# Designs tried in a protein design chat: VH-VL binders against NAD kinase (nadK). Part 13

Target 1, 268 residues: NAD kinase (nadK), of Syntrophomonas wolfei subsp. wolfei (q0aze0)
Amino acid sequence: MKIILVNNRFKENTEKKAQEIAGQLSALNVEVIIDNGLDEPYAGTVDFIMVLGGDGTMLRAARRYGQRAIPVLGVNMGTVGFLSNIEINELAEYLPLILREEYSLEARMMLEVAVFQQQSLLTRVFCLNELLLRSNSPRMLSFALEISGQKLEPYRGDGLIVSTTTGSTAYSLSAGGPIADPQLDAFIVTPVASHIINKRPLVVSPEREISLHLLEEREAIIGIDGQIKMDFGAENRVLIKRAPHPLLMVNLKAKPFFTSIDRSLQRQ

## First folded at step 1 (VH-VL)

Design i36 (framework fv_inotuzumab)
Fold by ESMFold2-Fast, scan of step 1:
Structure i36 (fold): chain C 268 residues (1-268), chain A 123 residues (1-123), chain B 112 residues (1-112)
Amino acid sequence: as target 1 above (268 residues)
Amino acid sequence: EVQLVQSGAEVKKPGASVKVSCKASGYTFTNYWIHWVRQAPGQGLEWIGGINPGSGYTTYRRKFQGRVTMTADTSTSTVYMELSSLRSEDTAVYYCARDTIFGSVKPYGMDVWGQGTLVTVSS
Amino acid sequence: DVQVTQSPSSLSASVGDRVTITCRSSQSLLHSSGYNYLSWYLHKPGKAPQLLIYLGSNRASGVPDRFSGSGSGTDFTLTISSLQPEDFATYYCMQALQTPYTFGQGTKVEIK
């Protein structure tokens, strides 16, 4: 059995805990690879991915490994999140079930994002929550949105979010988007501070292809899961579609989505 | 632009070996499996094997085991397929193809293909 | 080895027709991930194969929306909703659930 331990490189206590867990797993004849984000993703075959940290660490793990169809378990290290399944102090209790493969899997859709300059592919990335197009200056953006070849009326505002259903409770929610059941597959297209009063969030089929480009030269950026940033200009276009594989999340313990989000919203 | 460019046509005698190259550009070479597929005249597509260019790990169809060798040169972003002990039945167009997905072990779909290399085995 | 069989081996159609091609697997291609490891390709003489559909139902980048894939387990269908002149070609399904990965024998779509 080979396991990747993904940890947060910016938390000093997380590295020590990852080493402790790696030692425990090694004592049980499990081969362990530690990924703290410093190197390229591990290229070899693995059986399981254990993410030690909060939602941010899970988003990074999903971008690195989510397309490999390997079970991914979120283990919370202190801060309550939506993407972890068990707490670190529960790991010893659940470890025998993990090693016996006694768990269920929940599939979460991902986005495939391809950024072009003219006809040249600049980058291709995958993400679990969303792509954000936003202005990087006080000037409003003017941009084109195409859905499966259908050209919509121009957008004018601070930007646009294209989100998965998992991402519905992240930045899309803050911008006025709907809360979606993460078991549904759909794109959620949410305007950011639109100057056109009738622009509403759209919920579209995950089989759609979405493209974006600027209609005027402006300073803009695209953001991926709130963690990756890229400059975006009038010479660029981005294509968004459903990623080939969902993230396969491990369920060892019931975590009711609607009760969790309701409690979170009441806190604020 | 993501591209796979293959070496030119080869004519070989029975019993000889052939080595076909496949040069990748426009993406991170070590992140995607490269597969080899052939088509003999009047026949369908046949998977031969694949290589992970980052690790050097290979998997081959059993009927080619012992005759096929796949290698990768990361400095030139080039994959090679060498087929030995050639027979007339090995006459085919040979394609290299990239898997659709970063880091996948199984080919989920092959989205970028080389132009093909005709290998003719005749005396 | 997992065998995949296509039906029909050939068909004649006119531009604008709805075309369906079937692929049947000797065992289920549904993986524990919830995906079917079945892809579809278009092939024309003198050209490299072109990916149309991957993982059962996902349309590849740049592929027109008239192409769709459906099915699960052992029975899969490629549908072309309104055949265009450039669609006269041979179509192949491929299973990638188990090594050796295998292609169907092909379905030739000819002008009527």
Scores: ipSAE 0.000, ipTM 0.382, lowest interface PAE 19.3, mean pLDDT 86

Design i37 (framework fv_inotuzumab)
Fold by ESMFold2-Fast, scan of step 1:
Order: C-alpha cells, then structure tokens, then sequence
Structure i37 (fold): chain C 268 residues (1-268), chain A 124 residues (1-124), chain B 112 residues (1-112)
C-alpha cells in the first residue's frame, strides 16, 4: 500500500506530525509520500491520501489529487471545519480500518475552471468550494453571465460566486447563498453585493456550462477556494463546468452535516 | 532534472528595448513561478518581478513598472522579460529563477533553480 | 518595502576559519505560520547564484553541513563552521515575506 500524506508546510506542528505518522505507517509496511505543498503533486500511483490539517489543507489536496479517484481522508489537527472526518488523536484507533479498506466513500462534485485570454487558454484548475469573481478596486464590476449559451441580463456589483454544494457553507453562505446538502450535485451562483435588487442566487444543473466576462475595463480578480488569486480583465473569459471526477471522501465515522451546520449558524 | 536556459548576450543603445528568454525543462512549466533578478557591475542582486506561467499573473518592483513586461509561452515552456527605454544603468546580468509552486496559500519564495544569466549591455 | 542589511560588507578569512554573516530586516520576517521568510545564497562571478539556506534555517539539498542558518524575526545569521577554498564568494540574504522581494547588499568573503 502506498499513501500520500498531505500537510501544510507553513505549520511546523503538521510537518512534525506527518513525519511521525510516516514512520508509524512505514513500520506497518506502508510506503509513504509526503506532500507539504512546496512542490508539484506526486505523479505516481497511490492507494490512499491522508490529509493532515484543517479545511484549507483539504481544499489544496482536492485541487492536487481530487481528479484521480483515490480515497481522501481528512484528519483534523485542531482547526475546526467541515471537510475532516476524524481527529488526529483518533488516527491510531482508525488506522486498522484504513489498512483493511473498511470505510465508505462520499462523492463530492468539483469545479473545472478554465481562464482564457481571447481564445488562448491561460490556465485550467479544479476546485472543491468555489470560484469568486470580485472587484479589486472601489468600483463595482459590470459583467456578463452566460449559462449554457443563454445570456442573462448584465450583473452589477462587487462580484459573483460560482460554488459547488460542498462550497455552499463557505464564501457563498457569507454572500447570501443557500445551504445545500453536499450529496446534491449543483452549481450555486451567488451575487456579491449586487446593485440590482432582484438578482438572487441561482441553483443550476451541474451539466450546465457557466461563462463570465467583464463588460467594462475594471480591475478584478478571480479566486479559487479562497487560496489561488488571478488577475481578471476585460480581455479575459472564464468557463466553469463540472470536473470529470468527484472527490472521493473517506467516512470512518458518522459526521452529521445538518446538526453541524445548525450549531454553526446558532453561533453566528 | 530541472533546467532553465536563457538567451544569449545582448548589446543595445539607450532608449531601445531588450527581450530576454528563459526556457524551462524537467518539470511542469505552468506549476511554478518564474522570477527575474539582475546584478549590475559592482552592485548586488536586485529582484525585478515574477510571473505565474499558468495564469499569466505578474508582479513587478515599482521602479520597473511601466518599463518591464513579463510573458509566458506555454507551448515552448519559455518565459520572456522585456525591458524598454533602456538606460546605461540597466547594464547587468539578468537571471531567471524558479520560484514556488503556484498555489499561493501555502507558499514561500526562495530560488533553488536559476538560469545561467544573460548579459545585457546598454551603450552608445 | 522591507529592507535587509548585511554585515560585514566584506571579510578576509583563511581556509578552516569560522565565518559568520549577519542579516537584519527592517521588520519581522516571522509569518503567523511560524516560518521566517529568509533565504541565503552564494554567488561567484560568471555563475548563477546558489541557494544555501531557505526558511531561515533549512539547508538546501546538496549543500555541505558546514553551512547553517539561524535567527528569527529581524536578526539572522549564516555560519560557515570551517571555510573551504570553494567558499570564497559573495553571500546574499533575501526576504520573501512580501513583494518587492529584497536582497541584502552582499558580504564578500575574501582569502587572506
């Protein structure tokens, strides 16, 4: 068995813990590759991916490895979140189940984001939560939204979020989007501080293609999962569609989504 | 094996433009930032700017803003740095260097891999 | 801009000597992650700079263990425990906490 151990290189405790866990796994005849985020993703074949950290580390792991159809387990290391399944102090208890492949998998849709300058592809990335288009200046954006070739009335405001259902509790929620069951496949399109009162979040089929471009010269950026930022101008176009493969998340213990969300909202 | 190969020496007159290339091999070109650093004769190292070849995103030191343009050609795995309105003070060896993996949320910048350098001489 | 200053600007040393070079930043390079965004480079005329130390104290692959980096926040030190003939060069620190990335002015290590 070969496992990738993903950790956050900016947190010394996670790197120390990754080395400790790698040693424990090696003693059990498991080959371990450590991915601390510094270099490009490991290109070889692996059987399992273990993510040590919070939701941010899981988002990075999903972008790097989510399209490979490999089981991914989130192991929380103190930061509260929605994407981990077990705590680090529970790992020893669950490790025999991992090695015997005694767990269930939950599929989570991902976005495929392609950014163009005219007809030239500038970049293609995958993400688990959302793409955010936002103004990078005090001026509001004016932008065009097309859904499967259908041109909507222009949007005016601070920006727009295109989210997965997993991302419904992230930036989209803060912008007024609905909370969605992560077992559903859908795009959630949420305006950010829209100047037009009747612009509402849209829930659309994941088989749709969404296209965005600016209607005026403005300073804007696009953000991916709140982690990657790219300049976006009037010469650019972004195309968003369902990624070819969902992220396969490992369930070792019940994690009740609705109860967790309900408690989170009460703390607001 | 990671390798960055730069174009050859250039001699330019004041007011001209120069375009230096940096061809990458041995890794996924679009996944790492490329930065440019120069050293004028008798001076220290000076960071000019960097580019994410995958996104086209660039960042420049303010003193070069308006005179420098960095671009990437993904079909040839080549980054270009063009410096316009050349002055004698721009005479320097220009280096490209590979920076961090493009995911900025967890990155730190340090330069493990460097090109061999390109001497640009600005003289009348 | 974050400024970095090296001391000394130059020094003379013999093979086998312990050499210490200091780098001081105008503001803390310690990030909330616990890492110091400072790296050290060796530069010789006619060659590209070579990474020695990254993130304050980590030795780059292939760099001899006579090289070490220490310090945190605003004060950093590069130490060469026993100088070798190939170590006569100019040394630079660089901060990468924020753009523009800035190098120290350099420390030239010359043979006595």
Amino acid sequence: as target 1 above (268 residues)
Amino acid sequence: EVQLVQSGAEVKKPGASVKVSCKASGYTFTNYWIHWVRQAPGQGLEWIGGINPGSGYTTYRRKFQGRVTMTADTSTSTVYMELSSLRSEDTAVYYCARGHYYDSSGYTEYFQHWGQGTLVTVSS
Amino acid sequence: DVQVTQSPSSLSASVGDRVTITCRSSQSLLHSSGYNYLSWYLHKPGKAPQLLIYLGSNRASGVPDRFSGSGSGTDFTLTISSLQPEDFATYYCMQALQTPYTFGQGTKVEIK
Scores: ipSAE 0.014, ipTM 0.520, lowest interface PAE 7.3, mean pLDDT 86

Design i38 (framework fv_inotuzumab)
Fold by ESMFold2-Fast, scan of step 1:
Structure i38 (fold): chain C 268 residues (1-268), chain A 122 residues (1-122), chain B 112 residues (1-112)
Amino acid sequence: as target 1 above (268 residues)
Amino acid sequence: EVQLVQSGAEVKKPGASVKVSCKASGYTFTNYWIHWVRQAPGQGLEWIGGINPGSGYTTYRRKFQGRVTMTADTSTSTVYMELSSLRSEDTAVYYCARSPYGDYKLYYFDYWGQGTLVTVSS
Amino acid sequence: DVQVTQSPSSLSASVGDRVTITCRSSQSLLHSSGYNYLSWYLHKPGKAPQLLIYLGSNRASGVPDRFSGSGSGTDFTLTISSLQPEDFATYYCMQALQTPYTFGQGTKVEIK
């Protein structure tokens, strides 16, 4: 068995634990590839991906490996998150189940984001939570939103979020979007500080194509999962679609999504 | 060993263009952004822009848009910065610098080229 | 644009002195990830700048432990606990929370 260990090298605790776990897995005749995020994603075939860290590390793993149909397990190391399934101190208990492939998989939709300059494709990325279009200055944006070729009335405000259902509890929630069952496939389109009072979040079919472009020259940024940042100007266009493959998340123990989110919101 | 090696000094007349190269070695070229930073005589450091060699995506400081073009040649692991319509105030040492980009948000300049002096004089 | 301002613009010091340089940003550099997108660089005439501190407080590989970074949000400090001869240089902070990336104006540390 070949496993990729994804960790955050800039968290001392996570790096030490990754090395420790890699040693334990090697002792069990498991080949281990360590991915700390700075080098190119491992290009070879692999059987399983273990993510050591918080939700941010899982988001990185999803962008790097989510389209490969490989099981991905989130192992929490500290702060409680929504994307981990087990805690680090539970890993020893569950490791035999992992090695025997005795687990279920939960499919989570991903976004495919393509950024163009006129007709030229500049970049294509995949993400698990959301794309954020935001102003990079005190000036509000004026921008066009199209859903499957249908042109909506112009948006004016600080920006827009296009989220997966998994991302409904991330930036979209902070901007006033709904909490969505992550088992549903849908895009959630949430305005950020809209100047137009009747702009509401939209929940649309994941088969739709969403297009964004600026109507005025402004300093704007496209953000992907809060981790990738790209300048966005009036000459640019972004196209958002459902990614070809969902992320296959490992489920070793029942995770009560609704009671967990309810508890989190009451504590804020 | 990570190295960024830049082309040699240039002397240009106002209105001309200059193209400076930055050749990378010792790492996977397409996994890191390359940025350009300049320092005019008696001035501080000024960020010009950057390029993702893997995607070709570029970002430029507004004052240089229309005059600066950044390109990458993956076959030679080389980034180029071309600045056109040169003015005397473009006289500066130009540096390329590597930024971790990858799939995690880690933006800072960890390795720098040795610098290229561009002199614009009439 | 996010502006960063350093103080002082210059200082005179002797070998062994404790030196502090401050950097103030017009907007918070603390991202939702918990990182401050502020780095510090040392620059000497005729040489390339070199990274000292990244993400607010992390010392770069090979940088002596006399260098430390502290602060969060809008106020940051670079400290040199005991100045050495090779430390006479100009120091720059840089924010990379959003483009355009902006440097402070620099702080020149000169021999007294």
Scores: ipSAE 0.000, ipTM 0.414, lowest interface PAE 12.7, mean pLDDT 86

Design i39 (framework fv_inotuzumab)
Fold by ESMFold2-Fast, scan of step 1:
Structure i39 (fold): chain C 268 residues (1-268), chain A 123 residues (1-123), chain B 112 residues (1-112)
Amino acid sequence: as target 1 above (268 residues)
Amino acid sequence: EVQLVQSGAEVKKPGASVKVSCKASGYTFTNYWIHWVRQAPGQGLEWIGGINPGSGYTTYRRKFQGRVTMTADTSTSTVYMELSSLRSEDTAVYYCARDYTHYSSGPRAFDIWGQGTLVTVSS
Amino acid sequence: DVQVTQSPSSLSASVGDRVTITCRSSQSLLHSSGYNYLSWYLHKPGKAPQLLIYLGSNRASGVPDRFSGSGSGTDFTLTISSLQPEDFATYYCMQALQTPYTFGQGTKVEIK
């Protein structure tokens, strides 16, 4: 059995815990690859991915490995989040189930984001939460949104979010988007500070293709899962589709999504 | 206009160090890895290593480990490559190049290149 | 390390000729994401290398459509459908599946 441990080297507690867990797994004849995010993803075949940290570490793991159809388990290191399933102090209890493959998998859709310069593909990334198009200056953007060949009336405002249902509780929520059941597959398209008062969030089929481009030369940025920033100008176009494979999240322990989000909203 | 501009040619003695700069402009400096590639006379292109300017993380080809250091100054949008303990075999044109991302889903291709810096090591 | 080998090391051609250059890798460059992390570059003496093709088959911005890339896994080809005077240069493939990134040894395209 081969397992990747994904952690954040800059968080001393997670790095030390990763080394400790790697030793424990090696004692059980499990081969362990440690991925701290600084280098290229491990290119070989693996059976399981264990993510040590908060939601941010899980988002990174999803971008690096989510398209490989490998089970991914989120192990919380003390930061409250939505993408972890068990706490670090519970790992020893659940490890026998992991090794026997006695768990269920929850499929979470991902976005495939392709950025073009003219007709040339500049980059292609996958993400679990969302793509954010936003102004990089105080000046609002004017941009075009096209959904499966249907051209909408131009948008004018600070930007737009295209989110998965998993991402409905991230940036989309902050911009006024709906809370979505993560078991649903859908795109959520949420305007950011739209000047056009009737621009509402849209919930669209995950089979649709979404295209964005600027109508005027402006300083803009494409943000991916709040972790990647890319310059976006009038010469650029972005195409968003459902990724070929969902992230396969390991479910060892029942997690009450609706009561958890309700409690989180009361705290804010 | 996106461009990378490198420092001028250097002539060094064996055992010395050289530090080549690569100044970025026309894009968000911290969004792109900068890699270094050299070409010795009569040889092909050889990848030396790369740096993430936003985080400071580096990756080097093993043969240069311990002799090469890459750094980034975000205030001037400049990447530096320092090569120490120079040998005659280090005589080459050194290029910096932009890689859109180091992610598995990015193109991992060098779309923008510096003009090159000739480093000559001779006694 | 992943090794890439180009063939031929040099060739002579005339303007208007179809030129094919092959790049073979020691292991598959096809990532689980569906990408082949193989790019092609044109290099002329005294100038920086220029990106031609990325991800195996995608033409870079501003590159003429006479240049095309094909292949998957371990076998890749760069084709120039009708050679132009500015195309006499050395061509390199590069794998970026894993570090260290490695270049092929180069293929010099010379005037016949």
Scores: ipSAE 0.000, ipTM 0.410, lowest interface PAE 16.1, mean pLDDT 86

Design i4 (framework fv_inotuzumab)
Fold by ESMFold2-Fast, scan of step 1:
Structure i4 (fold): chain C 268 residues (1-268), chain A 122 residues (1-122), chain B 112 residues (1-112)
Amino acid sequence: as target 1 above (268 residues)
Amino acid sequence: EVQLVQSGAEVKKPGASVKVSCKASGYTFTSYGIHWVRQAPGQGLEWIGGISAYSGKTTYRRKFQGRVTMTADTSTSTVYMELSSLRSEDTAVYYCARDSYSSGWYHAFDIWGQGTLVTVSS
Amino acid sequence: DVQVTQSPSSLSASVGDRVTITCRSSQSLVYSSGNTYLSWYLHKPGKAPQLLIYKVSNRFSGVPDRFSGSGSGTDFTLTISSLQPEDFATYYCLQGTHYPLTFGQGTKVEIK
């Protein structure tokens, strides 16, 4: 068996724990690849991906490896989050189940984001939560939204979020979007501080293609899962569609989504 | 020595239930799953289901769902398979087998019990 | 359910012969991890089955090196390079990738 351990290079506690776990797995004849984000993603075949950290580390792992159809387990290191399944102090007791593949897999849709200049593809990235288009100055944006070739009336405001159902509890929620069952496949399109009071969040088939471009010369950015930032100008266009493969998340332990989100909102 | 030892032969009437035991020794009981496989006279091997000795999680072949129950007793390192509403077609040798992850085994059965003959006679 | 078919159902061979048994599945046995869970077993009358090969081509500890496994996707082969007297038995393949787990129907090897 070959496992990738994904950790955060900027957290020394996580790096030390990754080395410790790698030693334990090696003692069980498991080959371990450590990915702390410094190098290119591991290119070889692997059987399993274990993510050590909070939701942020899982989002990065999903961007790097989510399209490879490999089981991914989130192991929480003590931060509050929705994407981990077990806690670090539970890993030893669940390890036999991992090695015997005694777990279920939950498919989570991902976004494919392609940024163009004219007809030229500048970059292509995948994400688990959302794409955010926002102004990078005090001036509001004026931009066009098309859904499967249908041109909507222009948007004016601070920006727009295109989210997966997994991302419905992230930035989209803060901007007024609905809470979606992560088992559903859908895009959620949520305006950010729209100047037009009639603009409401849209729930759209994941088979639709969504495109965005600026209608006026403005300084804007595209944000991916809150971790990648790209400049976006009037010469650019972004195309968003369902990624070819979902992220396969490992379930070893029952985590009741609706009860968890309800308690989280009660505390806020 | 690693071994699985099963309970002795059973003779049952149609409609009765049978409970076969599989006692593990020589290894850490909770580190491995146990599966049940049967062979009817003149037939091949048929997988019935399995249980994690750690979690108690079970998986059954659909045709036995509702008639089969697998349980694990950690205090005695014993797995049980109970089959109810017995029919003459359930006459078979029943084996328990260990599902091992050591050395990279996955859904492969490395250690087997000696077998238990269950005869259902009308 | 995933169907598993073995060929041949039976064969007769002499000591020293090369014996080949084939196992074919109705669906790919490649798991999402990239591993292929196909194993081979030897079964003799009055005894429990014993593991020979796991994950297509890995020989179980203590199994003689005359036994080898190969294949990918849906087509798999067990080869015995030089048949010995103790190899008289029925051989079964098992697909472990999809629930329910399914065995092939068996291949009986009779030594002349």
Scores: ipSAE 0.000, ipTM 0.372, lowest interface PAE 21.7, mean pLDDT 85

Design i40 (framework fv_inotuzumab)
Fold by ESMFold2-Fast, scan of step 1:
Structure i40 (fold): chain C 268 residues (1-268), chain A 125 residues (1-125), chain B 112 residues (1-112)
Amino acid sequence: as target 1 above (268 residues)
Amino acid sequence: EVQLVQSGAEVKKPGASVKVSCKASGYTFTNYWIHWVRQAPGQGLEWIGGINPGSGYTTYRRKFQGRVTMTADTSTSTVYMELSSLRSEDTAVYYCARGTEYYYGSGKYSHFDYWGQGTLVTVSS
Amino acid sequence: DVQVTQSPSSLSASVGDRVTITCRSSQSLLHSSGYNYLSWYLHKPGKAPQLLIYLGSNRASGVPDRFSGSGSGTDFTLTISSLQPEDFATYYCMQALQTPYTFGQGTKVEIK
């Protein structure tokens, strides 16, 4: 059996814990690859991915490994989050179940994001939460949104978010988007500070293809899961569609989405 | 336009160190790796290592480990490669090149799309 | 380390000729993502190397249609369909499946 341990190098306790867990797994005849988030993704085949950290570490793991159809377990390092299933102090209890493959999987849709310059593909990335188009200056953007060949009236404002249902509680929520059940597959399209009256968030089929391009020469950026930033200009276009494979999240323990979000909103 | 501009030629004595710079412009500096590749006289291209300017993370070819250090200054969009304990066999043209590494995406895009003009480093007594 | 070997080491050709250069990897460069992590570069003395082909078969921006890349796994080919005067150069393949990234030894294309 081969497992990837994903952790955050910049959090001292997660790196020490990853080494400790790797030793425990090795003693059980499990081959362990440690991914501290800064190296290239491991290119070989693996049976399981264990993510040690908060939601940010899980988002990184999903972008790196989410399209490989491999079980991914989020192990929380002591903070409240939406993407972890068990706490670090529970890992020893659940480890035998992991090794016997005695768990269920929850599929979470991902976005496929392709950025072009004219007809040339510049980059293709996958993400779990959202793509953000935003201005990189005080000037508002003028941009075109097309949904499966349907051209909408131009947008004017600070930007736009295209989110998965998993991402509905992330940046889309802050921008006024709806809270969505993460078991649903849908795109949520949320305007950021639109200057056009009556631009509302849209909830559209995950079979839709969404494209964006600037209508004026402006400084803009594309953000992926709040962690990756790319320059975006009038010569660029971005194409967003449902990724070929969902992220397969390991469910060892019931984690109540609705009560968790309700508590989070009471504290905000 | 994307441009990588390197520092000028260097002549060093054996045992000295050399620091070559590579100044990037025309793109977001922290979004791409910068790699270093050399060509010794009569030899082919040899990859030395690379740096992620946003994180400071580096990876080096084993034979240079302990002698090479790569650093990035985000305020000037400049990457540096320092090679110490110089030997005559380190005489080469050194190139910086932009890497299309996307370690958070579906595929790895590992190729060098833009290159600096090269810096000749001569190691002689 | 993953090694890549080019053949031939050199060849002589005339303008208009079809030129074929091969690159063989010590292990498969086909990643689980479906991509072959193999690129091709053109290098002339006194100039920086230039990207020609990336991910096995994709032509880089500004590269003429006469250049094409093919192959998968361990065997790759760069083809120049009709050699032009500016194409007399040394060509290198590079694998980037894993570090250290390694170049082939180069193939020098010389005037016949």
Scores: ipSAE 0.000, ipTM 0.386, lowest interface PAE 17.6, mean pLDDT 85

Design i41 (from i4 with heavy chain S100P Y101G S102Y S103Y G104D W105S Y106S H107G A108Y I111Y; framework fv_inotuzumab)
Fold by ESMFold2-Fast, scan of step 1:
Formats: sequence, C-alpha cells, structure tokens
Structure i41 (fold): chain C 268 residues (1-268), chain A 122 residues (1-122), chain B 112 residues (1-112)
Amino acid sequence: as target 1 above (268 residues)
Amino acid sequence: EVQLVQSGAEVKKPGASVKVSCKASGYTFTSYGIHWVRQAPGQGLEWIGGISAYSGKTTYRRKFQGRVTMTADTSTSTVYMELSSLRSEDTAVYYCARDPGYYDSSGYFDYWGQGTLVTVSS
Amino acid sequence: DVQVTQSPSSLSASVGDRVTITCRSSQSLVYSSGNTYLSWYLHKPGKAPQLLIYKVSNRFSGVPDRFSGSGSGTDFTLTISSLQPEDFATYYCLQGTHYPLTFGQGTKVEIK
C-alpha cells in the first residue's frame, strides 16, 4: 500500500507530525510519500491520500490529486473545519480500518477552471470549493456572465463566486449564498457586493458551462479555493465546468453535516 | 477605500502582556487574512504570524509560539494580536497587514495599518 | 528558515538616478502552483510599509511605472528607473514561499 501524506507548508508542527505518522505507517509496511506543497505533485500511483491539517490543506490535496479517483481522508490537526472526518488523536484507532480498506466513500463534485488570454489557454485547474472573481482595487468591476450560451445582463460590483455544493459553507456563505447539501451536485453562483439590486444567487445544473469576462479594463483577480490567485484583465476569459471526476472523501465515522453547520452558525 | 486602523501606543513593564487591535474597513473582512509584522529600533521588518478572518486559522513564527495569540472578531471587523511575557527586545512598532489569501497565505501584503509603538521598559 | 539577503545594505543616489537593489534567497521560491512569491516594499520612518511589487514582477495598483521587478528562482531585482525625491526610503523584499515568511534586511536609499 502506498499513501500520500499531505501537510501544510506554513506549519512546522504539522511537518513534524507528518514525519512521525510516516514512520508509523512504514513500520506497518506502508510506503509513504510526504507532500508539503513545495514540490510537484507525486506522479506515481497511490492507494490512499491522508490529509493532515484543516480545510485549507484538504483543498490543496483536492486540487493536486482529486481527479485521480483515489480515496482522500481529512485528519484534523486542531483547526475547526468541514472537510476533515477524524481528529489526529483518533488516527491510531482508525488506522486498522484504513489499512483493511474498511470505510465508505462520499463523492464530492469539483470545478474545472480554464483561464484564457484572448484565444490561448493560460491554465487549467481543478478546485473543490469555488472560483472567486474579485476586484483587486477600490473600483468595482463590470463583467459579463454567460450560462450555457445564455448571456445575462451585465454585473456591477466587487465580484462573483462560482461554487460547488461543498463550497456552499465556505466563501459563498459569507457572500450571502445558500447552504447546500453536499450530497447534491450543483453550481452556486453568488454575487459579491453587487450594485445591481436584482442580482440573486443562482443554483444551476452541474451540466452547465459558466463563462466570465470583464466589460471594462480593471485590475481583478481569479481566486481558486482562496489559495491560488491569478491576475484577470479585460483580455482574459474564464470557463467553468464540472470536473471529470469527483473527489472521493473517506468516511470512517459519522459527521452529520446539518448539525455541524447549525452549531457553526450559532457561534457567529 | 481599504483602511486598517490600529490601536494607540502602549508602554509595558517586562513580564506584562499587550493586546494590539487592527480594525478593517472598505472591503469584505472575511475574504482576506491579516498578518502582523514588527520592526524593533535599528532592525528590519520581522514577520510574526497571521490569521485568516474567514477560517480563524492562525500561523505563528516559531520563536513567538506560546506567547502570541491572534484572534478575529467578524462582528467588528477587527483582528487582535496579544503578546505575553514581554521582554525589552519586544520594543518595536507593530504593523497589521492585509494578506489577499483567505484560507492560506498569499505570501505578500497589500495594505498596512499605521503601526503601533509598543515600548517595554523596566 | 529560508535566508533572504539584500544588497547593497545602503546606497547614496541623486534624483534622476537609476537604482538597482538585489535580493537573494537561500532556496528556490517557486511554489508548486508555478508562482514565485517574492514581493518588494517601500518603508519610510513614521509611515507604514507600502507594497510596490508582488510575485516578482507585478506592479501593485497606483505604483509608478519607474518601479519594476525581475528575477527567477533565487535571484531577484528591484529597479527604479529614475529616482524621485519621494523614493528616498528603505526597501525590503519578502519571500512568501517557505515558512516562516522572511524579509531581507533592507536597503536604505539615501540622498547623495
């Protein structure tokens, strides 16, 4: 069995814990690859991915490995979040189940994001939560949104979020989007500080294609899961589709989504 | 108009704690992180750590671990940095600075607070 | 920790001069995303630091065209093509690729 341990480049204690866990797994005849985000993604075949950290670390793992149809387990390192299934102090208890492949999988849709400069593809990335288009200056954006060839009236405001259902409790929620059952496949399109009173969040089929471009020359960025940022200008266009493969999240213990979100909202 | 406004100068004795505030305005508070950077007299800039206003996740430079705490209050759009067990070498101007990342750091800072002088003297 | 060294530590210049400041890191600053996280800041006594350049060569909004950044891997430069009176300041580079984030020691640009 070969396992990738994904940890956070900004947390020294997480790196030390990853090395400790790698040693424990090696003693059980498991080959371990450590991915702290500094190197290229591991190119070889692996059987399992263990993410040590909070939601941010899981988002990076999903972008790097989510399209490979490999089970991914989130192990929380003390940061509260929605994407982990077990706590680090529970790992020893659940490790025999992991090694015997005795767990269920939950499929979570992902976004495929393609950014163009005029007619040339600049980059193609995948993400678990959302794409954010936002102004990178005090000036509002004017931009066009097209859904499966249907051109909507222009948007004016600070930006737009195109989210998965998993991302419904992330930035989309903060921008006024709905809470969605992550078992559903859908895009959630949420305006950020829109200056047009009739622009509401949209919930659309995951079969649709969404495109965005600026109508005026402005300084803007495209953000991917809050971690990758790309400059976005009037010469750029972005195309968003459902990714070819969902992320396969490991479920070792019940983590009830609705009671978790309800508790989270009471803390705000 | 993006603004970060910090609390006023503090004078503390060795062993005391100081809590500096950084109030944000002119943007969506939860879409950005806030980091803290200090400059001691005659020294360069030193990164202390940061917090995501979105997740509450904190990251601290190891030498401050155990005596620095960063918190974010979304209801007031304010970030706090508390430094305990103060020493004379903690005398510095402390700046808050906006990080364009909201889950993880973007590795740079676009807007800065005006700075807060913290003096530790016996 | 990734060490960041600036050179020179100080320089004297006149208005209109071309000024070049270098920043060298002990490790490559290329992240797995393909981005290189190196930024430049201007700092004056009694004022907050100000972002000039981010991700090696991107000029921040409102920053004059005379400021430019270049470099790759471990070697980076900030260039001021024609120094203005308001540019007499201390300049810092910051590496944001590796934990912990580390600043260079600063370069003071003084009037001749």
Scores: ipSAE 0.000, ipTM 0.474, lowest interface PAE 13.5, mean pLDDT 87

